# VH-VL binders against o60147: the designs that were tried, part 4

Target 1, 175 residues: o60147
Amino acid sequence: MLEKNKYLYIFRHIQTNQVLLSQGNVLKKTALFQLPYPLQKPVAPNGMRPAKLRKDHWVPLLKVEFPNESMFQSVFMQLLNYRKYRSVQPLTSDLLKLPIPVRRRKIMRQEVPNTIADLADILNKEKFPENSVRLQLSDKSDSEYADWPPSVQIDSEEIKLSRGFREKTTVDEAR
Below, E stands for the ipSAE of ESMFold2; O stands for the ipSAE of OpenDDE; V2 stands for 0.75 times the mean of E and O plus 0.25 times the DockQ between their complexes.

## First folded at step 2 (VH-VL; framework fv_lerdelimumab)

Design a2 (at its last look DockQ between E and O 0.03; V2 from the best seeds 0.00; counts 0 for: pae E 3.7 > 2, placed apart)
Fold by ESMFold2, look of step 2:
Structure a2 (fold): chain C 175 residues (1-175), chain A 118 residues (1-118), chain B 109 residues (1-109)
Amino acid sequence: as target 1 above (175 residues)
Amino acid sequence: EVQLVESGGGVVQPGRSLRLSCAASGFTFSSYGMHWVRQAPGKGLEWVAVISYDGSDTYYADSVKGRFTISRDNSKNTLYLQMDSLRAEDTAVYYCAKGEWLDYFDYWGQGTLVTVSS
Amino acid sequence: SSELTQDPAVSVALGQTVRITCQGDSLRSYYASWYQQKPGQAPVLVIYGENNRPSGIPDRFSGSSSGNTASLTITGAQAEDEADYYCNSRDSSGNHLYVFGGGTKLTVL
């Protein structure tokens, strides 16, 4: 019954590098609606929004621990808004020169670094206490996509799970 | 050579129905969203409806919602527009248009005339 | 409702430069595409994206955009450029809805 910290879980697609945000450590089918549905058939086998969630295609990218629900909700909604804003921006002339399938692949490939940079930008603009937000990555080198504020403590241990998030809790380890 | 050929236009009374077809050739039909666009005599272009490449999503202009149904048969390379409860203001040339990434129409048919009058 | 506004008519002397404009809130978020229509004919795409011409469109046609405004520029207008010109873009509602401008009749003098 004790109040628990709130976690943001972020998944990466193993082939396309698309990103899904989750409030829980397991993706719900409805998470796919974070991806835009294209009117045109994507060339990549997985497309821009897959018809079905294949859990063997989505692996941990990072998780963020917030001390309370209010901080989590603020950051989560801002991340979704950044992704929406980016999805409707004009394409550069370099991208427009490319065949549509190549263009789509380049856009999807940018989702991991873009999401990490967006997260850091949001956290830099928030006035959170020093070391109040804990960040854990599956690949620590991904932290290099952004500069992190003093409020963020980057965990020295990488996420070692390959089929989603599941960590031993303090209660489990005390056993 | 990309070709879009509309058919099924004609003269009908208000309240009646009409079904338009658009035969597509020269491209992979099942890879592209398809649109209907209309133009009343002496007037500008008005977008009517779109259907996704696989037919799973459809969107309509407010002026036709609930009366028109866009559909496609990818095995026949054919786009359809079922028009029910026709009104005089639906009188127009109806164009079939091929969609592209980021929402432009690179190829158009020659259009088929629909006239709704008593 | 998101509208795209165009001047109804514009004229240009043969060989001169003309700009046709299209304004609307959705153009802050989406590119416009431009279509040429001659009497009795179907529309033809002339510009898409920021400034891309389909194959077969003369290089005297160019596009630009800034803020809520998109522009089609014809440098060195020819008699054959006399036509109606329409801009098109997404509705700003966030759905796959589309809107055309009212069209601009270009007269080459």
Scores: ipSAE 0.177, ipTM 0.664, lowest interface PAE 3.7, mean pLDDT 84
Fold by OpenDDE, look of step 2:
Structure a2 (fold): chain C 175 residues (1-175), chain A 118 residues (1-118), chain B 109 residues (1-109)
Amino acid sequence: as target 1 above (175 residues)
Amino acid sequence: EVQLVESGGGVVQPGRSLRLSCAASGFTFSSYGMHWVRQAPGKGLEWVAVISYDGSDTYYADSVKGRFTISRDNSKNTLYLQMDSLRAEDTAVYYCAKGEWLDYFDYWGQGTLVTVSS
Amino acid sequence: SSELTQDPAVSVALGQTVRITCQGDSLRSYYASWYQQKPGQAPVLVIYGENNRPSGIPDRFSGSSSGNTASLTITGAQAEDEADYYCNSRDSSGNHLYVFGGGTKLTVL
């Protein structure tokens, strides 16, 4: 019953390195709501939340296969909360000293490693069965951003992308 | 299929103790945090307590802190709620719910009624 | 502890759209989850993590958030949607605490 939607895809924006989470390999328009509202404090710079989802601007960063949807949902929610929490934290003094455009870029550049670290942290806490979670990265080197628990099996193969930034395999459909 | 079945509810006098149980099945019980949530008759939901997957951490609502103890036996796939020094305001249907520390409650039991009355 | 507030009751005509809103400081930092409860039944998760639906939940249910608010929207309300709806989030005032809204009774007309 809960076996259908067990795939987490994390996408990064090809220009900004912003991160979006997705259940399955198809980004929904509503995924943009994961990004901070421009009007919220801390005020997100204009453009941090695009008005429209351009799927061609987002590429898979990593794919996680969970044993079931329940596990997926738990991790998915936790990731969202981690990100949301971080987004509302006060900026460090060092960041505040930087010009706004530079600051924005720096913050965005941290989203990928932060998200990977968050994922690892969450998975470490969950203590899923050994080798029950499969992790595939678009860049294997990204796995080095975190220590992974025994529950995580890192695939030797990187995510294969076709033109348009879709995974070549159609195994992981959102529906 | 995930199943949560609460038991142990009943009628007790104020100041007495009661222990609730929740039998879990259909998922890896030891991998998830578990919660108790209660609902007084005709009232809303109130979060009561949470216990970590391994039982190492517990947290309580202020309303029950110091009186209630949440525990679990992962070998038996069972969640417990020890309720001491019961008060009339503790009267409620008590639900066990599956979750985790930062998460939501994706599965609920049917609840067990606890009535505290003199 | 932080509080989440909801309107106690709302109504919607059959087939119309209704939004139930939850407000609280914790929602600035955490996503809300929404639960449907029908009389004599246990709550059922309907929305989590901004706008995610568990399996089995109709797509007419959606979630959104803004500032210190979270909202559950039912687009094309059905008779069976008549229920109490509760929002929930972590309590930002403490570690690993949770808080429910007061609930909203939805009547489908």
Scores: ipSAE 0.343, ipTM 0.792, lowest interface PAE 1.6, mean pLDDT 88
ESMFold2 (binder alone), look of step 2: mean pLDDT 92; pTM 0.944

Design a3 (at its last look DockQ between E and O 0.03; V2 from the best seeds 0.00; counts 0 for: pae O 10.7 > 2, placed apart)
Fold by ESMFold2, look of step 2:
Structure a3 (fold): chain C 175 residues (1-175), chain A 118 residues (1-118), chain B 109 residues (1-109)
Amino acid sequence: as target 1 above (175 residues)
Amino acid sequence: EVQLVESGGGVVQPGRSLRLSCAASGFTFSSYGMHWVRQAPGKGLEWVAVISYDGSNKYYADSVKGRFTISRDNSKNTLYLQMDSLRAEDTAVYYCAKDEWLEYFDYWGQGTLVTVSS
Amino acid sequence: SSELTQDPAVSVALGQTVRITCQGDSLRSYYASWYQQKPGQAPVLVIYGENNRPSGIPDRFSGSSSGNTASLTITGAQAEDEADYYCNSRDSSGNHLYVFGGGTKLTVL
């Protein structure tokens, strides 16, 4: 039987603070399709979606370990749906009054707090057993964007990896 | 299968009120913004109003601002348009439309006729 | 004003190619979407974004844009393509409005 994934991996862009969700500890190029398609015709050709995945531009935001794959899948799909729902709603009049580049930056700056709040909201509603979900953050102060249910155990150690969730290995270490 | 079914149209005198309803099915109603679009007899399409997925943001065409109120009840999968202080120029078929990604109206109802006559 | 301007009428010979245009300042910032309406029926989305067709729309329908102009092209026009065509886009003024063009009646000869 093949092993089932229990881990959710979330990445943050080092410059824009945009967020990508991943089933694996390495981003796939197709993850970029989670970012809004640039329907508007801005000066920049791709709007808010980069033309290609620059893996050196994406760093760990958080990692979640679930009790089983079914719970992982449910939360992962709900997070994708929250992102889609937010992206299709009418913008506020205050945002619409801003120049398009400024408007985009304000929207992108909210992706980290919005994603963390969405995760906590889902976990509060799913009624998971106490201490059954382990959350590890790259910056523990990011936990302050939400109120966490008793099901969540926040790891005391921050994620230390700068380019991904995998530790790099040298040939000497492989002996 | 997405369905949008409008109701509540009819004949009314100027200055009176009507409430239109749009019953939605075949999609997660609470995930999408919804619109009203109208078409006067023999005329083109005119956008009327939009409401965000959770009802927190509402926007209106200038021609109806202050007189019409868009609303939704996500527990009943229903969109509403309260039309007050009706005028002859409000005579139209009123369509309910679903948006997608702030880009386009992918599904439309068949419309309900409102006639305002003196 | 975020007005969208369309020619009121256009004709095409059966099997020929026709282009329906839509002009407005908001089209510099936003894509247009295109809707077909046959007599007594609700509008139907035929093109969104620059050139995307929803499921069930024939590949003879295509879209393009340049500057402040969006275009709907029908290659090899058929009798059932006779209809009114509307463009729609967003208001660039910050009022968060959607605006339709006046419509173009396509006649297939």
Scores: ipSAE 0.006, ipTM 0.513, lowest interface PAE 9.6, mean pLDDT 82
Fold by OpenDDE, look of step 2:
Structure a3 (fold): chain C 175 residues (1-175), chain A 118 residues (1-118), chain B 109 residues (1-109)
Amino acid sequence: as target 1 above (175 residues)
Amino acid sequence: EVQLVESGGGVVQPGRSLRLSCAASGFTFSSYGMHWVRQAPGKGLEWVAVISYDGSNKYYADSVKGRFTISRDNSKNTLYLQMDSLRAEDTAVYYCAKDEWLEYFDYWGQGTLVTVSS
Amino acid sequence: SSELTQDPAVSVALGQTVRITCQGDSLRSYYASWYQQKPGQAPVLVIYGENNRPSGIPDRFSGSSSGNTASLTITGAQAEDEADYYCNSRDSSGNHLYVFGGGTKLTVL
């Protein structure tokens, strides 16, 4: 029997393109702590304040199946570390020239490609067995953000998305 | 200025069909989800259906599932509600409403009255 | 489907403060939005998110949330605030995606 704990889901926010990591396809409230403003209520576009987890605002970006939970945990923690590292890096002069709202938006827009690149980098370093990691993307073009190691098998099928909603279910498809 | 104008309401007998339209202007129609909300005479608001910005996803209230179809033509900036197998309890003012972040409805039309009566 | 409950009617004296409360399980996960409806008119959004006002809405309107409740507060009620007020949220059950409260009729005395 396949253990469900070996699945990594990466979600993106449909408006801000912020990224959340999840073990399994259900986001937990604690996932919000991954965001850079744990003590503040950032104002999203149009005055939105994502103080609560709005699951319907997050859609799967990619799904990763690992050989086991241990490998999942290793990669998961490394991804968080990469994110933390970026968050403490000094801003470039170009970014500093931008108004704060524009700057924030620009940074957020980079979260998706950065996360994908991070994942690829981590997997390259881990040197897992060939074709032992399965990757499914919501958009196949996103795979171009990184060079994937031989350990990664990219699924030919894309995650079916609904704007503002999670992965399409059979019920959704019937409508 | 955002404008939503519903049309197509009228009096129909039970079991009949009716098609409502909502003409949208003043915003990029193709970028937003749209909703139908209805209100029976003297009653509260009831959410009916939502359609995604590109029409690829549709969701309905249980009360109308299988009978109502929400659709849109982005080239015409128009939202539709096809109502089949109408019932007396479907009698209501039907509002089209603009979606905002799939959370709230920031603009509403003035509504169109649908009366289902034998 | 999830339900949101409101008091059917409340009253407030002119210039005083009134709070309209909405309660439901969905509010644990989602923000409420509030709509004002006057007789013969379409609903108008007055509060969304935790405490956001659309343009044109007076600052006497405010929103708050706690646990499974959301509240609309009018600080310094005016005569024109007499209306029906509906709360709305996403449905946590995922079946009926959006749910309205039963509405509260506000009378300004």
Scores: ipSAE 0.007, ipTM 0.586, lowest interface PAE 10.7, mean pLDDT 86
ESMFold2 (binder alone), look of step 2: mean pLDDT 92; pTM 0.943

## First folded at step 4 (VH-VL; framework fv_lerdelimumab)

Design b1 (at its last look DockQ between E and O 0.05; V2 from the best seeds 0.00; counts 0 for: pae E 13.3 > 2, placed apart)
Fold by OpenDDE, look of step 4:
Structure b1 (fold): chain C 175 residues (1-175), chain A 118 residues (1-118), chain B 109 residues (1-109)
Amino acid sequence: as target 1 above (175 residues)
Amino acid sequence: EVQLVESGGGVVQPGRSLRLSCAASGFTFSSYAMHWVRQAPGKGLEWVAVISYDGSDTYYADSVKGRFTISRDNSKNTLYLQMDSLRAEDTAVYYCAKGRWLSYFDYWGQGTLVTVSS
Amino acid sequence: SSELTQDPAVSVALGQTVRITCQGDSLRSYYASWYQQKPGQAPVLVIYGENNRPSGIPDRFSGSSSGNTASLTITGAQAEDEADYYCNSRDSSGNHLYVFGGGTKLTVL
């Protein structure tokens, strides 16, 4: 848990592929506020905010280590803003042609790649020092969703995380 | 516990070849770049070469480029340095070092001595 | 090629503070790492990044950077701190990937 404030963890829901951002390796209940409030029941898996946090339903998507907490906070807030922006954008004509349930599913499926792309875009704009940001992905293929700036170094070490939780690695022990 | 153990050092004549090995344990070897760093007697540290985690990329110091080849066998957790066309100035203790993403070396072996002399 | 320069020797009185500085153009772009080497031993990482200490390294060791410089500071030097200290960084020249400073011999008086 050392320097947890420098770490961004992104989790995805195993069923809905919704995305939650976390400061630190443990999901907090407050993270659910990142999701839209449901208009009607049921809330999940309709792409809305679950009533309760089921940590076992969330798996790690990626981990980002920043040089300091300030940089983390900046990126974290920007990610939330990007998400908010997308949520208020008009739906495309193609999406409008789909039944509501299908539309919702399609939108939700895009949350993972969109979040990764957002992160890359934010980091490109921030222009952090070269090789100052460490990125670890649960699935290395997810790195292909975006062009990463020179500030980002993709760590080949696998994320050793359980659902909703992260276990300390040997590397972390050495710090 | 991370361990790096170099071997293969010895005395060789100029122009000859030597192959160094570094046995790694205590970490996922295949996940990290590995380096060779050398130190001539009574001198400072000199970076020699690096190989990526999967062996797909290699880089060398100008002083050894074209003569030295860094390689690895991830199935054996072993790093290698093939040294060809050895020169007197290649005389040094050769260390293998584990690389980290912030471009530093978090663990070092104890080194193996290579002496190039007529 | 990029070069890192550091003073060849410095001294510090027991219990006092000493700063070892490394200078080079690469330090504008890359963090330095610092290594302690005692006679007959392999180098040991003592500081990396801006100010990160590996496990086992005393908190009297700290790192800082400014412009094209990086510094290792020992606050309250101990006798066992007597050693050679090397800075390292990536090489910005494109020819060498990594470069070491010339090393600084620290004497504790």
Scores: ipSAE 0.006, ipTM 0.598, lowest interface PAE 9.9, mean pLDDT 85
Fold by ESMFold2, look of step 4:
Formats: structure tokens, sequence, C-alpha cells
Structure b1 (fold): chain C 175 residues (1-175), chain A 118 residues (1-118), chain B 109 residues (1-109)
């Protein structure tokens, strides 16, 4: 990064498909506070906070590059608010009729696509300049969960890092 | 209105040094990477160097590495290129260019001519 | 380092469509940007990020890419479009190293 840009980093849990949002390229323990406490046991894993942060269980899902702090903060807070709003909505009666293991699996399938759709909805509502926001995905097919506004430039290259989002310095690569 | 104005070009002998300046205005200079790009007379564009928004990282084309030093003073909105051990091959118009999002150069200065000859 | 290859010259009849191409391995991974340079002037960005135009660039300019090739298309070429056109991208050998194509001289007949 050569410009004074701000990045949103989004991680996915390798088993539960829960999602964590981060300002930094490495998850902090406090990121777990984004996950709700269970209402009661047993609840779906995507509604449950792990006891500890296992960094090897959280892999990159996507990265968003914003040209300034103001754009980043606006989008980041709105994403957190979408998750909070969703957490207070009642489950459908169809979900409540399912056996708990089946219900958990259906709920878990939604968190990655829901987060991607929420991000796109926020960006579609914002009046950001054309191509002012760069989106990079670990799996390009995940972009299909949403329609993206003209403000978003989707990187043709997938994220190649297997842990975190840190990039080597160019000095290391230029040798 | 974004404006980039280069200065410091001139005629110098091989082996000598020259420092170019680029005065920037119309944008938050300290938020953007800045570049030098050169063009030898009658030839194409050649990227020379880049400096990160805060000055912490610099990168150079192989043709100038070890001889040129890019720097910036964010308090003066000024970009610099220190050119040491100049060669005839360094003869070119030198452009200051504003970077954006690691992808392209959205604004260019008018250029300043550096001629290296005995 | 990676090279970007452009044909040195291309001609187009006034009002017709022309495509200028740029080829290199780095274009599989990085977007190309395109610059117009008229005689005696500094380069001007005309296309970035695949197919985006800066403010003030006519909509007859568009970009595309496929594989290792990026293209600049001018639909309905005008006399004022006569210029040299350069593509630029990151060099695949380094994250913050950049490379220009050799340039294409566009002649409008």
Amino acid sequence: as target 1 above (175 residues)
Amino acid sequence: EVQLVESGGGVVQPGRSLRLSCAASGFTFSSYAMHWVRQAPGKGLEWVAVISYDGSDTYYADSVKGRFTISRDNSKNTLYLQMDSLRAEDTAVYYCAKGRWLSYFDYWGQGTLVTVSS
Amino acid sequence: SSELTQDPAVSVALGQTVRITCQGDSLRSYYASWYQQKPGQAPVLVIYGENNRPSGIPDRFSGSSSGNTASLTITGAQAEDEADYYCNSRDSSGNHLYVFGGGTKLTVL
C-alpha cells in the first residue's frame, strides 16, 4: 500500500462460516465481541462466540480498499449495524420447525452471503465516486451474492494469502 | 484543480548530480503515492520511481536503482528526485505523476527537461 | 521484469472504430491503464481499472481485457484523437514496480 488508504478485512471461520470484520490485517481478540452470546444452548454456531480466538481457524474472505478513513468508517459501522439488526429479528417458523442440527446448517449457510450482500447494499446506497473502492475476494464466485455499484472495482486476482492479509514489503519482493 | 509543477531540469555533464522538485496543489498530498516518469526525446514513457504517501517506502526502476533517490516533504507539498551519477541515457523529460489506489497515474505535471551531455 | 507489447502504429478512418492492444503476462493479474499523449504535451489518463473514464474523457473511449491482453477502443474516431497511446500496469516481478508499453501512434485518416 503506497497511498494513505484504509482497508476493511473480512474473515470467515473455516468450519462455522461465521464472519468477522477487522480494520487490521490480523484479527484481534476483541473482534470476537462482534459475535453474539447464545440466547440459550443449543443455538446455531453462527450465533455463538468461541471462547478464544484461534487465528488458524479464520481465513481471508475479502478485502476492501477505501481511499480515506471517512469512507471506511461509514461502511464498517453500517456493516456492524446490519449484523446487529439481523440478530434481533425472529427466526422464521419454518426454521424453528427443523431439528436443531439441520437448523444450524441452514443458518450457517447464510452468514457469508448475507455479509457480502450487506456490503454491496451499503455501497449501492453510498454516492461514492466511480471506481473509488477496490474489492478483492479469496473466491471470485462469491461476488455473485450481490450486484455491485459502479463505485466498486472488483480485482481480477484472488487473495493469495493463506493466513491474514499481510503483504510482503516491496523491498522483499524487489530483490 | 490538481496541479503538479516540476522544476530543476537543465544541462549537466555525465557523472554530475541534479535535483528535481515537483510542487503539488489541489489535493491532499500526504494521502497519495507520488511517481516520477521520464521520456527520452522521441521515445516512449519509462516509469522511474515511486514513494509511498508517508515516505516510508520507495521503489525504483532497475535502470536508476542505486543512483536516484525519490523523497517528499509533506509539510511543503513537494516531491523530489535526487539524480546522482548521471549518464547520457538519463536525458529525458521528467514528469511528476500522482498515484491512485496502486493502479494508475491520474494527474501529470508539464515535465522538466534534463539533458546529460559533455 | 515484465514487458507490455503494443503495435507501434495504427491507422483509422475518421468516424470509424479502432482498437489499440497491449499484451503482457502481468495483465492476467493487474488492471491496465491507458494514457494519451499529443505532440508537445504531457500524458493524460483516458482509461483505468479495466473500463473506467476519468471526468472529461469522451465516451467514445472504452477499455476491455481478456487473458494477457488489454485493449483501448475508440468508437467514432475524431481528428483530435490522433496521438500516441501508452498502456501501463504493474510489473509482475514486483508489487510496486510499473511498466509502460512501447506506445502506439494513432493516425486518423
Scores: ipSAE 0.000, ipTM 0.481, lowest interface PAE 13.3, mean pLDDT 81
ESMFold2 (binder alone), look of step 4: mean pLDDT 91; pTM 0.937

Design b2 (at its last look DockQ between E and O 0.04; V2 from the best seeds 0.00; counts 0 for: pae E 11.7 > 2, placed apart)
Fold by OpenDDE, look of step 4:
Structure b2 (fold): chain C 175 residues (1-175), chain A 118 residues (1-118), chain B 109 residues (1-109)
Amino acid sequence: as target 1 above (175 residues)
Amino acid sequence: EVQLVESGGGVVQPGRSLRLSCAASGFTFSSYAMHWVRQAPGKGLEWVAVISYDGSDTYYADSVKGRFTISRDNSKNTLYLQMDSLRAEDTAVYYCAKGKDYSYFDYWGQGTLVTVSS
Amino acid sequence: SSELTQDPAVSVALGQTVRITCQGDSLDSYYASWYQQKPGQAPVLVIYGENYRPSGIPDRFSGSSSGNTASLTITGAQAEDEADYYCNSRDSSGNHLYVFGGGTKLTVL
């Protein structure tokens, strides 16, 4: 939909806190390819990339409205690049001491704050017009993970999640 | 710090009504589904009801359906449970619990005791 | 009716490992969670999403799932772990939205 072209939705997995980027509020199966690890069965916590997209396992973390699709695309691609970059970075000695499952969990837990920080960094570099980017968070406290440039207007209202009712999520269910 | 404080419990006769309250603080109350869970003396936990973040949806356990009503006032950060047509088997400690991610209860109150006896 | 089944009581020696299992045809493991309850206290969440710990929960607590079962494992049981443990899940049968297991009393010897 044309109206969704300028909207970035970032979703988090309700268990692993893994992050998926979406153009619009509907997650596509192809979004799973954003995850750096190969397809595994069973799904998380053992696997980093589930074989199937269960939309009910993902909730909105934040919503960003850009002035136009071009700005959206720029930020979207940069976010993907940032994630890719992190995925190839050497693990710290502390992480290497941990069993693989524990290590994976720790890494996944950092995806939310890292993604938020990445977004802020990208927006800081882009130097968009003042108050031209609208940010809405599901949890306002998440905004504290980064300093935001003047281009970002943080919405005072949080994204409302049903948190118990699948039909009330902003994620459209595939029929 | 998240706090949930139940109140309104007491002793009532069968067929009577009672309303429980749960005062919430330490989180954005209006963003989360809230639950009631009860525990009969010496028994296990039983899910009772849930209400969505904005109160638009409610669901009940079969055991209380048609008799209990869950509601909330987001302006007061308060959850309610209206219990009508009370039965002896409704005797329990009633906990309010905060919902999280469609799946679990991350915070619980200390509970309020409801005793239904003739 | 849909129910989750737990052993009513289990024992573990201090420092040893114990596994508490919850099973039921209506169990959705993706929504499995575990709660610890000590006498006279409210339940406390110890595991969610099969194998994730809330902040403040010791790392000796872990979770797993297989088929229609979910399990809570305590590796290196401590005296303070003596409590009742309840599993919970979304009810896939539609009879209830959420369902608790019957609870397991854990005794630390």
Scores: ipSAE 0.067, ipTM 0.703, lowest interface PAE 3.1, mean pLDDT 86
Fold by ESMFold2, look of step 4:
Structure b2 (fold): chain C 175 residues (1-175), chain A 118 residues (1-118), chain B 109 residues (1-109)
Amino acid sequence: as target 1 above (175 residues)
Amino acid sequence: EVQLVESGGGVVQPGRSLRLSCAASGFTFSSYAMHWVRQAPGKGLEWVAVISYDGSDTYYADSVKGRFTISRDNSKNTLYLQMDSLRAEDTAVYYCAKGKDYSYFDYWGQGTLVTVSS
Amino acid sequence: SSELTQDPAVSVALGQTVRITCQGDSLDSYYASWYQQKPGQAPVLVIYGENYRPSGIPDRFSGSSSGNTASLTITGAQAEDEADYYCNSRDSSGNHLYVFGGGTKLTVL
């Protein structure tokens, strides 16, 4: 069999801007384990790790197409490692002085720009062929969080925003 | 394997100074907050101080504020505690501890004894 | 100031279940972590968060919390569990302080 193009899907939470990585265009409940476990009480559903996956709260952020599985796996694992590294860094004194709810919101709202910057940093360090990696964003201005290597081709079309990726039947299109 | 090795303990008179060192290995030292925790003979654990991963933020227990200074040298993977104006109540085993998630200490050294006595 | 209060001593018969408690205002906002210390040794982390065990800690150790109380439970206590146990937490006021409980000496009979 020919190697299939492999996609990395990244979702954001509509309220908190938390980020989840996925190998498929639909989030699995186990993706929640990518989020830090709660370290403080009380645990809010939209805090660090929500109690349940509410699919209506997660929307596409970006999609990355890789030419093969090995490139995908390399980048995916490096992204997870970058998030782990960031999660163990001490907080600044300014953050630690804030009330806990304010601190949590401020930390979480940086996940989108941080993840995009991490992705770009990984791709800049890899020796991928020119234009071998296609990036598609839900909001094209998000590409401004990073400088992209020649290996990345940014798609001119934005991702259609939807709660799921279900293709309607052709009969419905005739209505 | 994470290892933390304290040194610099000893016997000193009240009012004098000591500098403790903690040599770290087996992890990316510059990625983690580091702590000092002490234990007086026959007594419980007392947290002393913390320093952020890059050294830009420090915090101290009230019992040592103004007398102790925590620092780190990330190029040498070494944590320090400068202890000035030592008092008899500072007599303790001093542990170097690795921070995790700002919430707990996942690795500890074996400690170095500081005795402050005339 | 946020204090953590522990009973100074607790006993358990070999193979029985024991609960060690830790009380303090900060525990309503922060999880406790639990440390085991045997004579002449450095402390060892045994429980963090609500009920997470580091690698190498037996599953007979568990944690729980409610309100301003955290508990360490040892089911099927063994002779090697005889030790001092300390809880630790952050200050509930948002200060950058860490506080240990006074410690509980566990004796396995």
Scores: ipSAE 0.005, ipTM 0.478, lowest interface PAE 11.7, mean pLDDT 81
ESMFold2 (binder alone), look of step 4: mean pLDDT 92; pTM 0.944

